VH-VL binders against Rho GTPase-activating protein 7 (ROPGAP7). Designs and how they scored, part 31

Target 1, 201 residues: Rho GTPase-activating protein 7 (ROPGAP7), of Arabidopsis thaliana (Mouse-ear cress) (q8rwq4r167to367)
Amino acid sequence: LALEDIDGSPSFLEKALQFIEKYGTKIEGILRQSADVEEVERRVQEYEQGKTEFTFDEDPHVVGDCIKHVLRELPSSPVSASCCTALLEAYRIESKEARISSLRSAIAETFPEPNRRLLQRILKMMHTISSHSHENRMNPNAVAACMAPLLLRPLLAGECDLEDDFDGGEDNSAQLLAAANAANNAQAIITVLLEDYGSIF
Key: E = the ipSAE of ESMFold2; O = the ipSAE of OpenDDE; V2 = 0.75 times the mean of E and O plus 0.25 times the DockQ between their complexes.

## First folded at step 20 (VH-VL; framework fv_lecanemab)

Design y2 (from y1 with heavy chain Y108W; at its last look DockQ between E and O 0.96; V2 from the best seeds 0.87)
Fold by OpenDDE, look of step 20:
Structure y2 (fold): chain C 201 residues (1-201), chain A 123 residues (1-123), chain B 112 residues (1-112)
Amino acid sequence: as target 1 above (201 residues)
Amino acid sequence: EVQLVESGGGLVQPGGSLRLSCSASGFTFDDYGMHWVRQAPGKGLEWVAYISSSGSNIYYGDTVKGRFTISRDNAKNSLFLQMSSLRAEDTAVYYCARDEWEDELYDWYMDVWGQGTTVTVSS
Amino acid sequence: DVVMTQSPLSLPVTPGAPASISCRSSQSLLHDNGYNYLEWYLQKPGQSPKLLIYLGSNRASGVPDRFSGSGSGTDFTLRISRVEAEDVGIYYCMQALRWPYTFGPGTKLEIK
């Protein structure tokens, strides 16, 4: 899907991910700090114009924002609503071992192959970043906070059939609370996936 | 008590060089990123430079890039700003500030400031 | 660079009255994580700047509750519910999302 071009070559996204894994791990605030919007736009255009390789001298924040840009522009969420629901259910399991097993099963059984691959690939990059938190100050929670909204879009949009549907009346306050809870859950899920990455993948 | 004390300010001619120092006390200096911020007489604040706790990440404002060098000596609890090719527009009070990190909110902000040291660039 | 603007630049206020300062950024300061990376600083006369608000709406330690920050994206507001004499100074907004960090021009609050 988003990791390979039609000819099987690495896509823009894959190349950006590789760049971050190689040059972004020691950058303080990577994925948290943003680049200039115009610089990101320019870099995307340059890629389209044939500058298809990221060089070592490029700004990691620009490349990081390119990743985020691609994820935002995907026609569908990397993680579907049904998959988000499965992840949420697995996450709610109290036993750590059982939770890990359930998350593993959810990813293996509910995700279509292209989406599963995409999620795993992005999580790999995120895990790599978080493993260098002593240098870049981006622990699993911080990385999850940055990327969860891009990965678990349906959860944030309230599209997941959660039994606890707060029949939140038309009260703006209830909606805000629901949105906050969804965001927190998304971050928490991704955090667990990063912390237990080796056991899940 | 957490304290930052700037020094090294003075009068310098255009094109000259000056080195500012910031001495930190009352906290673990090597755990914090540090900023330089300046304020021209009667003007607003201008961010100048940042250096991470280890010194591995450095950023500069556009107006000082290529002329100023931020550095630190963690063993001496000291922050430095080497200024070269000084211009009249570099005349300002220079503040050092600590970059505090809040783990829960994943945010950084300048929570502690020095009293500043004055740099005057004049012929 | 992100350009920061403030309005008004001068704000005479009667003690006890509310005050409001606007800050605008040329680019959105809203991160995907849902936070706005905007800070407010106060510089009182003859003093160094002090942090008031971080992440758009969080009060720094020791900041009175009469101060509040709001807004999202490119438009932000600092409000003082009841201005006191000790609130005199210059207020600066600053974006902390992109390097280089950039300050607004400042708003001078004075007592009428």
Scores: ipSAE 0.926, ipTM 0.951, lowest interface PAE 0.4, mean pLDDT 94
Fold by ESMFold2, look of step 20:
Structure y2 (fold): chain C 201 residues (1-201), chain A 123 residues (1-123), chain B 112 residues (1-112)
Amino acid sequence: as target 1 above (201 residues)
Amino acid sequence: EVQLVESGGGLVQPGGSLRLSCSASGFTFDDYGMHWVRQAPGKGLEWVAYISSSGSNIYYGDTVKGRFTISRDNAKNSLFLQMSSLRAEDTAVYYCARDEWEDELYDWYMDVWGQGTTVTVSS
Amino acid sequence: DVVMTQSPLSLPVTPGAPASISCRSSQSLLHDNGYNYLEWYLQKPGQSPKLLIYLGSNRASGVPDRFSGSGSGTDFTLRISRVEAEDVGIYYCMQALRWPYTFGPGTKLEIK
């Protein structure tokens, strides 16, 4: 969705993803630690004013927050509501082998190509980070916890078209349980995509 | 018995240097990140520095950046703080603290602290 | 840097009464993962600091259930439901989301 500028060159997001893949693997707590809000805003402004390359000496936590800033600012979620529904349906399959196959199929069959490409690209960075967890302490569950809310926004908002989304009781306990389940499902879906990345993508 | 013991504090002239040590026992030292935290007389806590378990990730507080160097020797279960260009404002009790990793929540916090070593920078 | 403030700075309490300490941060401590990276420490007289609460509301091992943490974003509260003599000391909040970590100024709790 936002990986290239109009001339085909890498966008701000793509450059930040490349930086994290190259320099973030040995950074303890990458994506879990945050940067100073004013530093992130300043770095975004510097890019807009012509500092279009990240240098090796930049703070990876600032660059990680630049990625999150761009994802939050996208006009639509990286994964649409219908795509979230498809992922959730596939995730509910109990057999591991069938679940992986269904997740692969859901991504290949229901995602518009730009959305599929964006999701896969972000997951590639996340997979690279989680593959170095003994150095950075960010295993697939930890990385998924930090990123899933940005990727699966419609699921957390209750916008997926599933049967349990229509249980419209006014009980506050039921709403709190539904929100907790949505957050847990979002993290679990992304965790599976990371743990079985090579089989799914 | 998990234990941290600081040493190396003392009296120093302004502009001088000191090296603090923290000896760890009762746990696998190289599995944990480590902090230095200080407390000036009659004042609150100030976070000073952090070093990751391998020594590859290091962060400093703004008031000490460029003057202090945190390091560790995992073979000796030891943490160090090399202090240079000391000022009267560096007078404090210096604590080392272990950074406990909470595996289920993917978080770190300072769960074990030493008793502290006193640094006095005489004007 | 994230600036941390606490209120009150001095808190005399009657034995057995509840106590409440407020902490405020200059930047939100709420991470995208839904956790607040705010910790509470107690330094008893003559002792090193000890962790009480992490992630805003989780009690550390061995901390009595009369201690509770609440709040989100920039505003946090430590509550003691019934103050005991052993609770005397200085309570610090600290943010653990952004380097450098920063402490609040402390709240000195004393028995009246």
Scores: ipSAE 0.759, ipTM 0.877, lowest interface PAE 1.3, mean pLDDT 89
ESMFold2 (binder alone), look of step 20: mean pLDDT 92; pTM 0.942

Design y4 (from x3 with heavy chain I58K; at its last look DockQ between E and O 0.73; V2 from the best seeds 0.67)
Fold by ESMFold2, look of step 20:
Structure y4 (fold): chain C 201 residues (1-201), chain A 123 residues (1-123), chain B 112 residues (1-112)
Amino acid sequence: as target 1 above (201 residues)
Amino acid sequence: EVQLVESGGGLVQPGGSLRLSCSASGFTFDDYGMHWVRQAPGKGLEWVAYISSSGSNKYYGDTVKGRFTISRDNAKNSLFLQMSSLRAEDTAVYYCARGEWEDELYDYYMDVWGQGTTVTVSS
Amino acid sequence: DVVMTQSPLSLPVTPGAPASISCRSSQSLLHDNGYNYLEWYLQKPGQSPKLLIYLGSNRASGVPDRFSGSGSGTDFTLRISRVEAEDVGIYYCMQALRWPYTFGPGTKLEIK
């Protein structure tokens, strides 16, 4: 149930993305502010009970958390471990032109079509929000920080480590350092995808 | 010297209205969101309302939603709280506070506070 | 609303001794970005509140090193390694993740 329901109509996720693109651009701290957990759960239930459209007067922070809720509930990460590895390899290229070309190629050639479409769609919403940072304070780095852990879950889990920067016999301090590096890489990759969205997609 | 100065407090009967003001100086007012926080006599702090730097986004505590309106005039470096349908429970010292945004930490916090203005709701 | 609780509500302390104040939230304050959006404020007698800690563990400007914040998710602690007489007042935690923002009930720290 990514972007479309069985009948081809927009899914809950697609409708929430459209709402944020239309009404979230002027909301200070959108995607950084969270909503009441029970309000988010209630809104999901209301959709299941027949309230299938978001109205203009709904709280954008609730809708933003509905997007995150759906992404967390997906049976697998929007970007698989092998796709995360491909993105990390492409990201580490120093030349900007070559990096963008490699990112484009990795997404076009390595990603299964449903995953590629989903990633592109979520990044479109994120790009729209970050393009209004003068109003909402959410620049590309901020949006990426708030969303990358949901998109690149295998990277955060240590499943696409290109090099052995994680020692299985180390104590908590080594594991915390590896987690911090993974979080920084995830944010950095998504930031580049946002800043060069038009060239990559 | 960064300063916030509240004014407009006083004695009001239940059901009445009152408008509080907060004057800002020593910083670029329209770069900051602003808060109202209150403290009833002998009680703890209660967050009341927030308004974004442009004035586009407003949020209220549940106890005041529907009765209080936060607003700002950036040309006058002024923050306001219009209070209506006042109750005895609204008796408090009202503080304004500056909402600092840290771009690198994606964080808001109240870094500068005024000295407060007292509102008393009594028959 | 996110309900914030604190313990103890009253904390008498001997000068030079350590002190700890606990804060709990009814919902997690840990954001997907890895930060905990919890703040600590001190209101000294007769004064306006002032910020001590933000993001759970960051000291605000001018706050002495003897103050530290820790915790994650729903459980947080403010620790004063060596209490001084000037530390008397009421300590409040506040969550800054979900509108409306909410304070804990306060912990009154007293000497003796």
Scores: ipSAE 0.777, ipTM 0.882, lowest interface PAE 1.1, mean pLDDT 90
Fold by OpenDDE, look of step 20:
Structure y4 (fold): chain C 201 residues (1-201), chain A 123 residues (1-123), chain B 112 residues (1-112)
Amino acid sequence: as target 1 above (201 residues)
Amino acid sequence: EVQLVESGGGLVQPGGSLRLSCSASGFTFDDYGMHWVRQAPGKGLEWVAYISSSGSNKYYGDTVKGRFTISRDNAKNSLFLQMSSLRAEDTAVYYCARGEWEDELYDYYMDVWGQGTTVTVSS
Amino acid sequence: DVVMTQSPLSLPVTPGAPASISCRSSQSLLHDNGYNYLEWYLQKPGQSPKLLIYLGSNRASGVPDRFSGSGSGTDFTLRISRVEAEDVGIYYCMQALRWPYTFGPGTKLEIK
C-alpha cells in the first residue's frame, strides 16, 4: 500500500500528507506553487538516505511536490480506468442528492480497498487544505485543478470507456478539445468530492 | 481608476537603510498579493519580494533575502519595503505591482504597476 | 532558482513584419493543472512594465491580438504578427511557478 511500508509504518507519502495537513493549511498557494526541482529531488534522496521525518522547518512547497512526485511515480493510477468511469457516471447525475449517493456508492463498490483508501486519504488532505481557503487561497476548485490530473490519470489519458467517445479523428483540434474536456471533467469530479466530502465519506 | 504610487526613494550610503512605500487606490487592496520589482540603470527587471493578501506569506529574491522586509497595511492600502544593509548593487528603480487575486489561481499576474521610485546607493 | 534565457537579445524589425522572441527556462514551467506559469511583459521606453501574456498563452486585458504566446515546458515563444512602432521596447519573460520568480534578460525590439 502506498500509505504504509512493509513493516506497517507510515510511508513517505503518508508522512508528507501529515506534514501538509499540519503545516500547509496556512500557506498561500499550497499545492499550486512548485518548489525547485532540485530541492524536491534532494529531499526525496534524503528520505532514502534515512531522513525519514519531516520537520516543521521544511518548505511546505517542497513537501507538497514530494506528494505529487510519489503520485506521478506510482506504477498504476490511484484511480483505475473503470473507477474513473464510475465516478464520471455518478458525476453526471443532475440531482445533487442522487449524485452524492451515486458517488458514494461508486467509491465504496467499485474501488479496490487499497485504491479506495489511498483516494480517501489524499482527498482528506485536500479537503483539509480547501477548508482553509480563506488563509491559503486554495478553494476546492483550485485544489482539484492541482491534484485531479494526478489522481484520475486514465480519464485524462482518454482510457475511460465513455459512450460519447468523440471518434477522435486524426484532427489535432479534436484531440486537444477532448483532452481539455477530460481535464475539466476530472477537475469537476474532484471538486464535487471535496465540496461534499462529509456527505460522501 | 486602479493606481499604484511608489514613494520613499532617495540617496543613501552603503550600509544604510531606506523604507519604500506604495499607495494603492481604485481596487480592493486586501484581495491581492503584492510584489516589488526593481530595475538597475540600463539593466533588466529583477523580482524582489512578494507578500500575500493577508500578509501571512512572504517571499524574497536571493539577492535581498535577510536584508529586505516586505510588509503591508491593508487598512491604509499601503505596501512597504524596508531595506537595510544597502549595497551599490541595490541601486534601481523600484516598482510595486499588483499580483494575483486571492480567489483565482488563473487571474492576472502583475497586471498593475506603479511608476516606480528611484533608490541610489552611493558613497 | 529557475534560470530564464531569451533570444535574441536585440531584435531590429521592419514595421509590418512579424517578430518572434524565444524564452527558455532551466526547469519546466508546466504545472500539473496543465498550465504553464510563464508571463510576458513589455516595457516601453520611459514607462513601467506592462503585462502582455499570462499562463503562457493568455493575452492580458487591452493587449492587441497581434501578440500571441505559445510553448510548453521549458520553451516558449512570443510572436507579433505585424510589428507596429508602438511595439518598441524591451520584452521580458518571467516564470511564476516557483519562488523566487525570475525574469529573462529581456529582448530589445527596435524599428529598423
Scores: ipSAE 0.517, ipTM 0.841, lowest interface PAE 1.1, mean pLDDT 92
ESMFold2 (binder alone), look of step 20: mean pLDDT 92; pTM 0.944

Design y5 (from y1 with heavy chain G33A; at its last look DockQ between E and O 0.90; V2 from the best seeds 0.81)
Fold by ESMFold2, look of step 20:
Structure y5 (fold): chain C 201 residues (1-201), chain A 123 residues (1-123), chain B 112 residues (1-112)
Amino acid sequence: as target 1 above (201 residues)
Amino acid sequence: EVQLVESGGGLVQPGGSLRLSCSASGFTFDDYAMHWVRQAPGKGLEWVAYISSSGSNIYYGDTVKGRFTISRDNAKNSLFLQMSSLRAEDTAVYYCARDEWEDELYDYYMDVWGQGTTVTVSS
Amino acid sequence: DVVMTQSPLSLPVTPGAPASISCRSSQSLLHDNGYNYLEWYLQKPGQSPKLLIYLGSNRASGVPDRFSGSGSGTDFTLRISRVEAEDVGIYYCMQALRWPYTFGPGTKLEIK
């Protein structure tokens, strides 16, 4: 229920997403620029004390950081480890038509409905921002780079693949390559989901 | 060749006003955000102001907010800094700088700087 | 505002010797995208500042490979593997993550 409060009204997260969709499209570097940590902490504390409404004059960079804060604090990743694995396998398909079909199927067959709806909702905000990249400088790759680590946390943590049995530790260069590949894959998966949003969802 | 040239510096009394200009050449000016950065005599660099390529996003340093106004005229390839309520502490060399957005790195950086223009605020 | 500090503030170096300059920030410069939004600028005597390093470790165009940047989060280092006479000047770190952007106080590198 990340998007709705118990009474069915929009949650803090949903209201922040709506704010960014309305006011963030013309803000250069939205989601890439950060707000002052003390200002974000103040706003999060106000949310934790029950103030969930955003006013029209709030700083979009603060609201963007509030979205990221809520996503970090979710008890589980928006995309679970098994769902990340399914997306990674579907993404690796080289034919565009087959890839889109496989991504759609992975989401429909693997994702619990609440997780699918949350991912789709966040991607809608991201799609809206990236559709205005001529004004805000945030193309799909840039938006995906900023948000994918929060959406696909298990992939970045190395939790998505079957773990190998290591008798000895892998060397540091192999660990660095695996981390870089995970980050690149997370960004690439989200970029495809943004660019083909209407076909996948 | 990409160039930025500041002008409009000079001697002004405390409480006075001065308008700095920065002329751009060798690139499409309205594709780039711009900065003003200053350096007081014998001191380090201080960031002053930012204006987005369209002019719609503007930020100021704390020491100048409410007294300085950054603006641009994209048709004339020109950046401006209108300085009001000047103080002795505003004495500095003022640089304009181009903000390059690198799509592949998701980064802004000041890649081209002007030569600077000197503002002296003294009785 | 993000406070930037540098050490040392003055760095006399023998030609050919290595040099290191430290920069610290009061808030983390590490973004969720994995990049550190820290830049290094050099102001040579009588000149305007010029970009040396961006994203903590990337050399700007035309910068010799004897310059390298490292660090993450709040702690960053600029290293010159072999100082040359042309490297004299004042080195500034700057954060480019949060408005307002802020510079460090500068480190004056000089030949002794």
Scores: ipSAE 0.670, ipTM 0.847, lowest interface PAE 1.7, mean pLDDT 89
Fold by OpenDDE, look of step 20:
Structure y5 (fold): chain C 201 residues (1-201), chain A 123 residues (1-123), chain B 112 residues (1-112)
Amino acid sequence: as target 1 above (201 residues)
Amino acid sequence: EVQLVESGGGLVQPGGSLRLSCSASGFTFDDYAMHWVRQAPGKGLEWVAYISSSGSNIYYGDTVKGRFTISRDNAKNSLFLQMSSLRAEDTAVYYCARDEWEDELYDYYMDVWGQGTTVTVSS
Amino acid sequence: DVVMTQSPLSLPVTPGAPASISCRSSQSLLHDNGYNYLEWYLQKPGQSPKLLIYLGSNRASGVPDRFSGSGSGTDFTLRISRVEAEDVGIYYCMQALRWPYTFGPGTKLEIK
């Protein structure tokens, strides 16, 4: 979907991911710190104009924001509503071993191939970053907090068929609470995927 | 008690150089990133520089970029600001501040400040 | 750079009355993680700045509950429910989302 261009060459997203894996792992606050909006826009434009390679001297925060930009601009969420539901169900399993197995199965069986590949690829980058938390201060939770909203968009949007449908009373407070819970669940799911990355993928 | 103490301020001529020091005590210095912030007489606060705990990541304000160098000696619990090509507009009280990490919220903030050291650039 | 603005720049307040300070950023400070990376600092006369609020709405340790931070995106507000004499000083907002960090111009709170 978003990792390769039509000709099979690495896409803008893939190149950015590679750059972060190579040059972003030691950057404190990578994916948390943001670049100037104009700089990100400029870099996206430059890519469109033919500057298709990221060089070592580029600002990792700009490249990181480019990744986030691409994910936001995707016509559909990297993880569909049904896939989010499957992940949430798997996450709710109490036994760690059973949970890992269930998450593995959910990803393997529920995700269409392009989406599964995309999720795995992004998680790989995120896992790489989190593995260097002693240098960049981005542990799995921190990385998950930054990226979960971009990956599990339907969960945050309340589009997942969760049995515990809080009868969303028209009360603004209830809606806010629901949104917060959804965000927390999304972060928690992604955190587990990162912490147990090697066992799941 | 957690404490930061700045030193090295003084009078310097335009174009001159000065080195500020910040001595840290009461906490594990090498676990914390550090900042320099300055305040011109009767003016507001201006962020100057940042250095990560290991010193591997450094950032500068635009007004000091290329002229100031932030560094640290973790063995001596010391933060430094080497200032060169000083200008009149660099006249200020210079504060060092500790960058505290909030693990649960994944945020940083400047929770401890020194009393500041005064730098005056004048002919 | 992110430009920070504050209003008012001068705020005379009667003791016991509420106070409100506005802060605006030229770019959104809302991160995808849902947090706003805005901080409030107070500099009392003759003292170093002290942290009041972080992440837009979290009160720093030791900060009285009469202080509250709110807002999202580009518009933020610091509120003091009942101003006390000890609250006199200059209040600064600061964005901590993008390098370089940038402060607002400050709001001077005085007692009438």
Scores: ipSAE 0.899, ipTM 0.942, lowest interface PAE 0.4, mean pLDDT 94
ESMFold2 (binder alone), look of step 20: mean pLDDT 92; pTM 0.941

## First folded at step 22 (VH-VL; framework fv_lecanemab)

Design z1 (from y1 with heavy chain S56D; at its last look DockQ between E and O 0.96; V2 from the best seeds 0.88)
Fold by OpenDDE, look of step 22:
Structure z1 (fold): chain C 201 residues (1-201), chain A 123 residues (1-123), chain B 112 residues (1-112)
Amino acid sequence: as target 1 above (201 residues)
Amino acid sequence: EVQLVESGGGLVQPGGSLRLSCSASGFTFDDYGMHWVRQAPGKGLEWVAYISSSGDNIYYGDTVKGRFTISRDNAKNSLFLQMSSLRAEDTAVYYCARDEWEDELYDYYMDVWGQGTTVTVSS
Amino acid sequence: DVVMTQSPLSLPVTPGAPASISCRSSQSLLHDNGYNYLEWYLQKPGQSPKLLIYLGSNRASGVPDRFSGSGSGTDFTLRISRVEAEDVGIYYCMQALRWPYTFGPGTKLEIK
């Protein structure tokens, strides 16, 4: 489990998430601004060397990038291709109430329990950050833009059966458009999950 | 008209202190982060410091960290740079710049600049 | 800190000719959100810097379409399709992804 170590203790990811929830809410551009790559690498290494607690004086951008790092290094996407498809289908429902219900069902029925837990946990952090947008200027859209590519990897990779697959030929332009659309959809899905977080989870 | 006007520049000895001011007009000052950027004579631009709209988030360039203090008074539409332990290499034109936020693109950029104020550090 | 470099440092151009300036960053400026946090500024002689391009390829308000920004990751290019006399000045790239922000050394564009 990405959130717990073998002994049941909070994982690096969980500790980082907790840190951001506690100290990241007032940081302008949290999750958007990046830390120095070397600092992130160093912090990951320090954790592996036994510095397993994040202290209040740590750079929130470094810790934020540690979260991103962990997500990137996962052997599989937090959200599978099938789960992405289910989310996309649910998102396309026009009625807000029906959409929320469908998203809830998609998450409950399609996601394996570990993945569901991971997604919910990350979204909780994201929701917390976005709820302080007046302080950190990271509204749900902004937070979603930063994190959606890390969560919905298959959607961005074109692994999801998008009905609107522009059968556009090998034209680079068509591929770029498709990629942009996928990115937009990913962001939009995550945005809705954040905006309606309390109704979905 | 959106305008930034820097002041407070002058001649100072090494080790001395100087306070720069930037007066903002024509926009809601407390909605914007602000930057200081400097340019040594005949040299390029160097980012110096940033302060968020509320003042809660502050960042410094490495060359000025521990010596310079950025602050703001939103009630007076003013940005400040307190400089201490001044060095010859701090000699520059100092610009204040507005940090504009683009919500749709999730980006900030310096869209408005002052005319600058000159600081000369010399014995 | 992210180190920014530019080439060339001096660019003499004939009016009407195209110009290209390269900018490189020591670290990638590509965010997970798909945007490159690179800006281009122009400082004309005796003036304050002005924003030309943000997010690598977006023209700032009032910037002519002869200016274009491209690139991703660590390599970026500013292009001027047809250089005009008014384009004389020093062009700076700046990364805005990581604190501290850092400028390139600048490229001086002059008319031959």
Scores: ipSAE 0.921, ipTM 0.948, lowest interface PAE 0.4, mean pLDDT 94
Fold by ESMFold2, look of step 22:
Structure z1 (fold): chain C 201 residues (1-201), chain A 123 residues (1-123), chain B 112 residues (1-112)
Amino acid sequence: as target 1 above (201 residues)
Amino acid sequence: EVQLVESGGGLVQPGGSLRLSCSASGFTFDDYGMHWVRQAPGKGLEWVAYISSSGDNIYYGDTVKGRFTISRDNAKNSLFLQMSSLRAEDTAVYYCARDEWEDELYDYYMDVWGQGTTVTVSS
Amino acid sequence: DVVMTQSPLSLPVTPGAPASISCRSSQSLLHDNGYNYLEWYLQKPGQSPKLLIYLGSNRASGVPDRFSGSGSGTDFTLRISRVEAEDVGIYYCMQALRWPYTFGPGTKLEIK
């Protein structure tokens, strides 16, 4: 399971999420600033070789990129294509109150429990960071922009209904516009989930 | 009018110390991070240090780590660079620059620069 | 650290002609949020640097539209569609994604 090792103890991902929740709230540009690619790779290797705990003095930008590394390496998307479609359909609802209710229902009724647990856990870290935006400059939109592409991969890959709405996405310009719209929708969906976190979860 | 003015440059011997100042006016200094950037004679730009608006997040270039200290006094709209263990290669014009954060674009860039102050390290 | 390179290092140009400056980074500057964190700065003779382009392609306030930035990932280009005498100076690219921030070596643009 992404959040637990076989013995039920916290995984690398869970430990990194805890580190960012504890030490990342006052770090300017957390999740937006990247770390040196070689340093992130080295830190992942060090964990595999026995350095199983993050210490308080580790670079939060490295730990943030470790989270992103793990999410990219998952064998399947944190949110499946059908779950992305359900979120997108709920998001399209014009009324704010109905949209929030539909998003809550989509998550509660269409997500398998492991996927719901993972999404909710990552959003908890993101909500914690965005609640300290006066210190770290990372408001809900900024955090969502940085993380949504990793969470809603099928939407960005065109595996939902957006490409078909462009009448098949036949030329290169139409494909680029569809990809941009998908990225904007992914960010907007995650932003709503963050801004109304308590109502949805 | 947004303005940055550096001061405190001069001639110093190797191993010596010097403190640079940057005075800000025309904007709310507390809302902005700040940079130092230097340029050795006839050479390109080298990024030196950054300090966040609150002073809590600080980063240094590799060539100055452990020898230079960036700081700020928000009550006086002032940025500082304390330089110690100076070397000949620290000879440069030193610029302060304001870090602009664009909320809509999630971006940092140096939008306002001072005129520079010259540091010469010579035996 | 991210190593930045530029080509050419010296660029003599006939007035009115187009100019193109390349910048390459040792690590991708494309963030997951879709933005490229690459900036261009111009230092005119005897002046401090000034911001020209941010996010790879956005012109800073007051920058003429004859300047344009393009590229993504590790390869970026600054184009001047018609060089004017006031464009003389040294052009630097800089990455703003990873601490420490790093500049390219500069491209000196001169009128032939």
Scores: ipSAE 0.787, ipTM 0.891, lowest interface PAE 1.1, mean pLDDT 90
ESMFold2 (binder alone), look of step 22: mean pLDDT 92; pTM 0.942

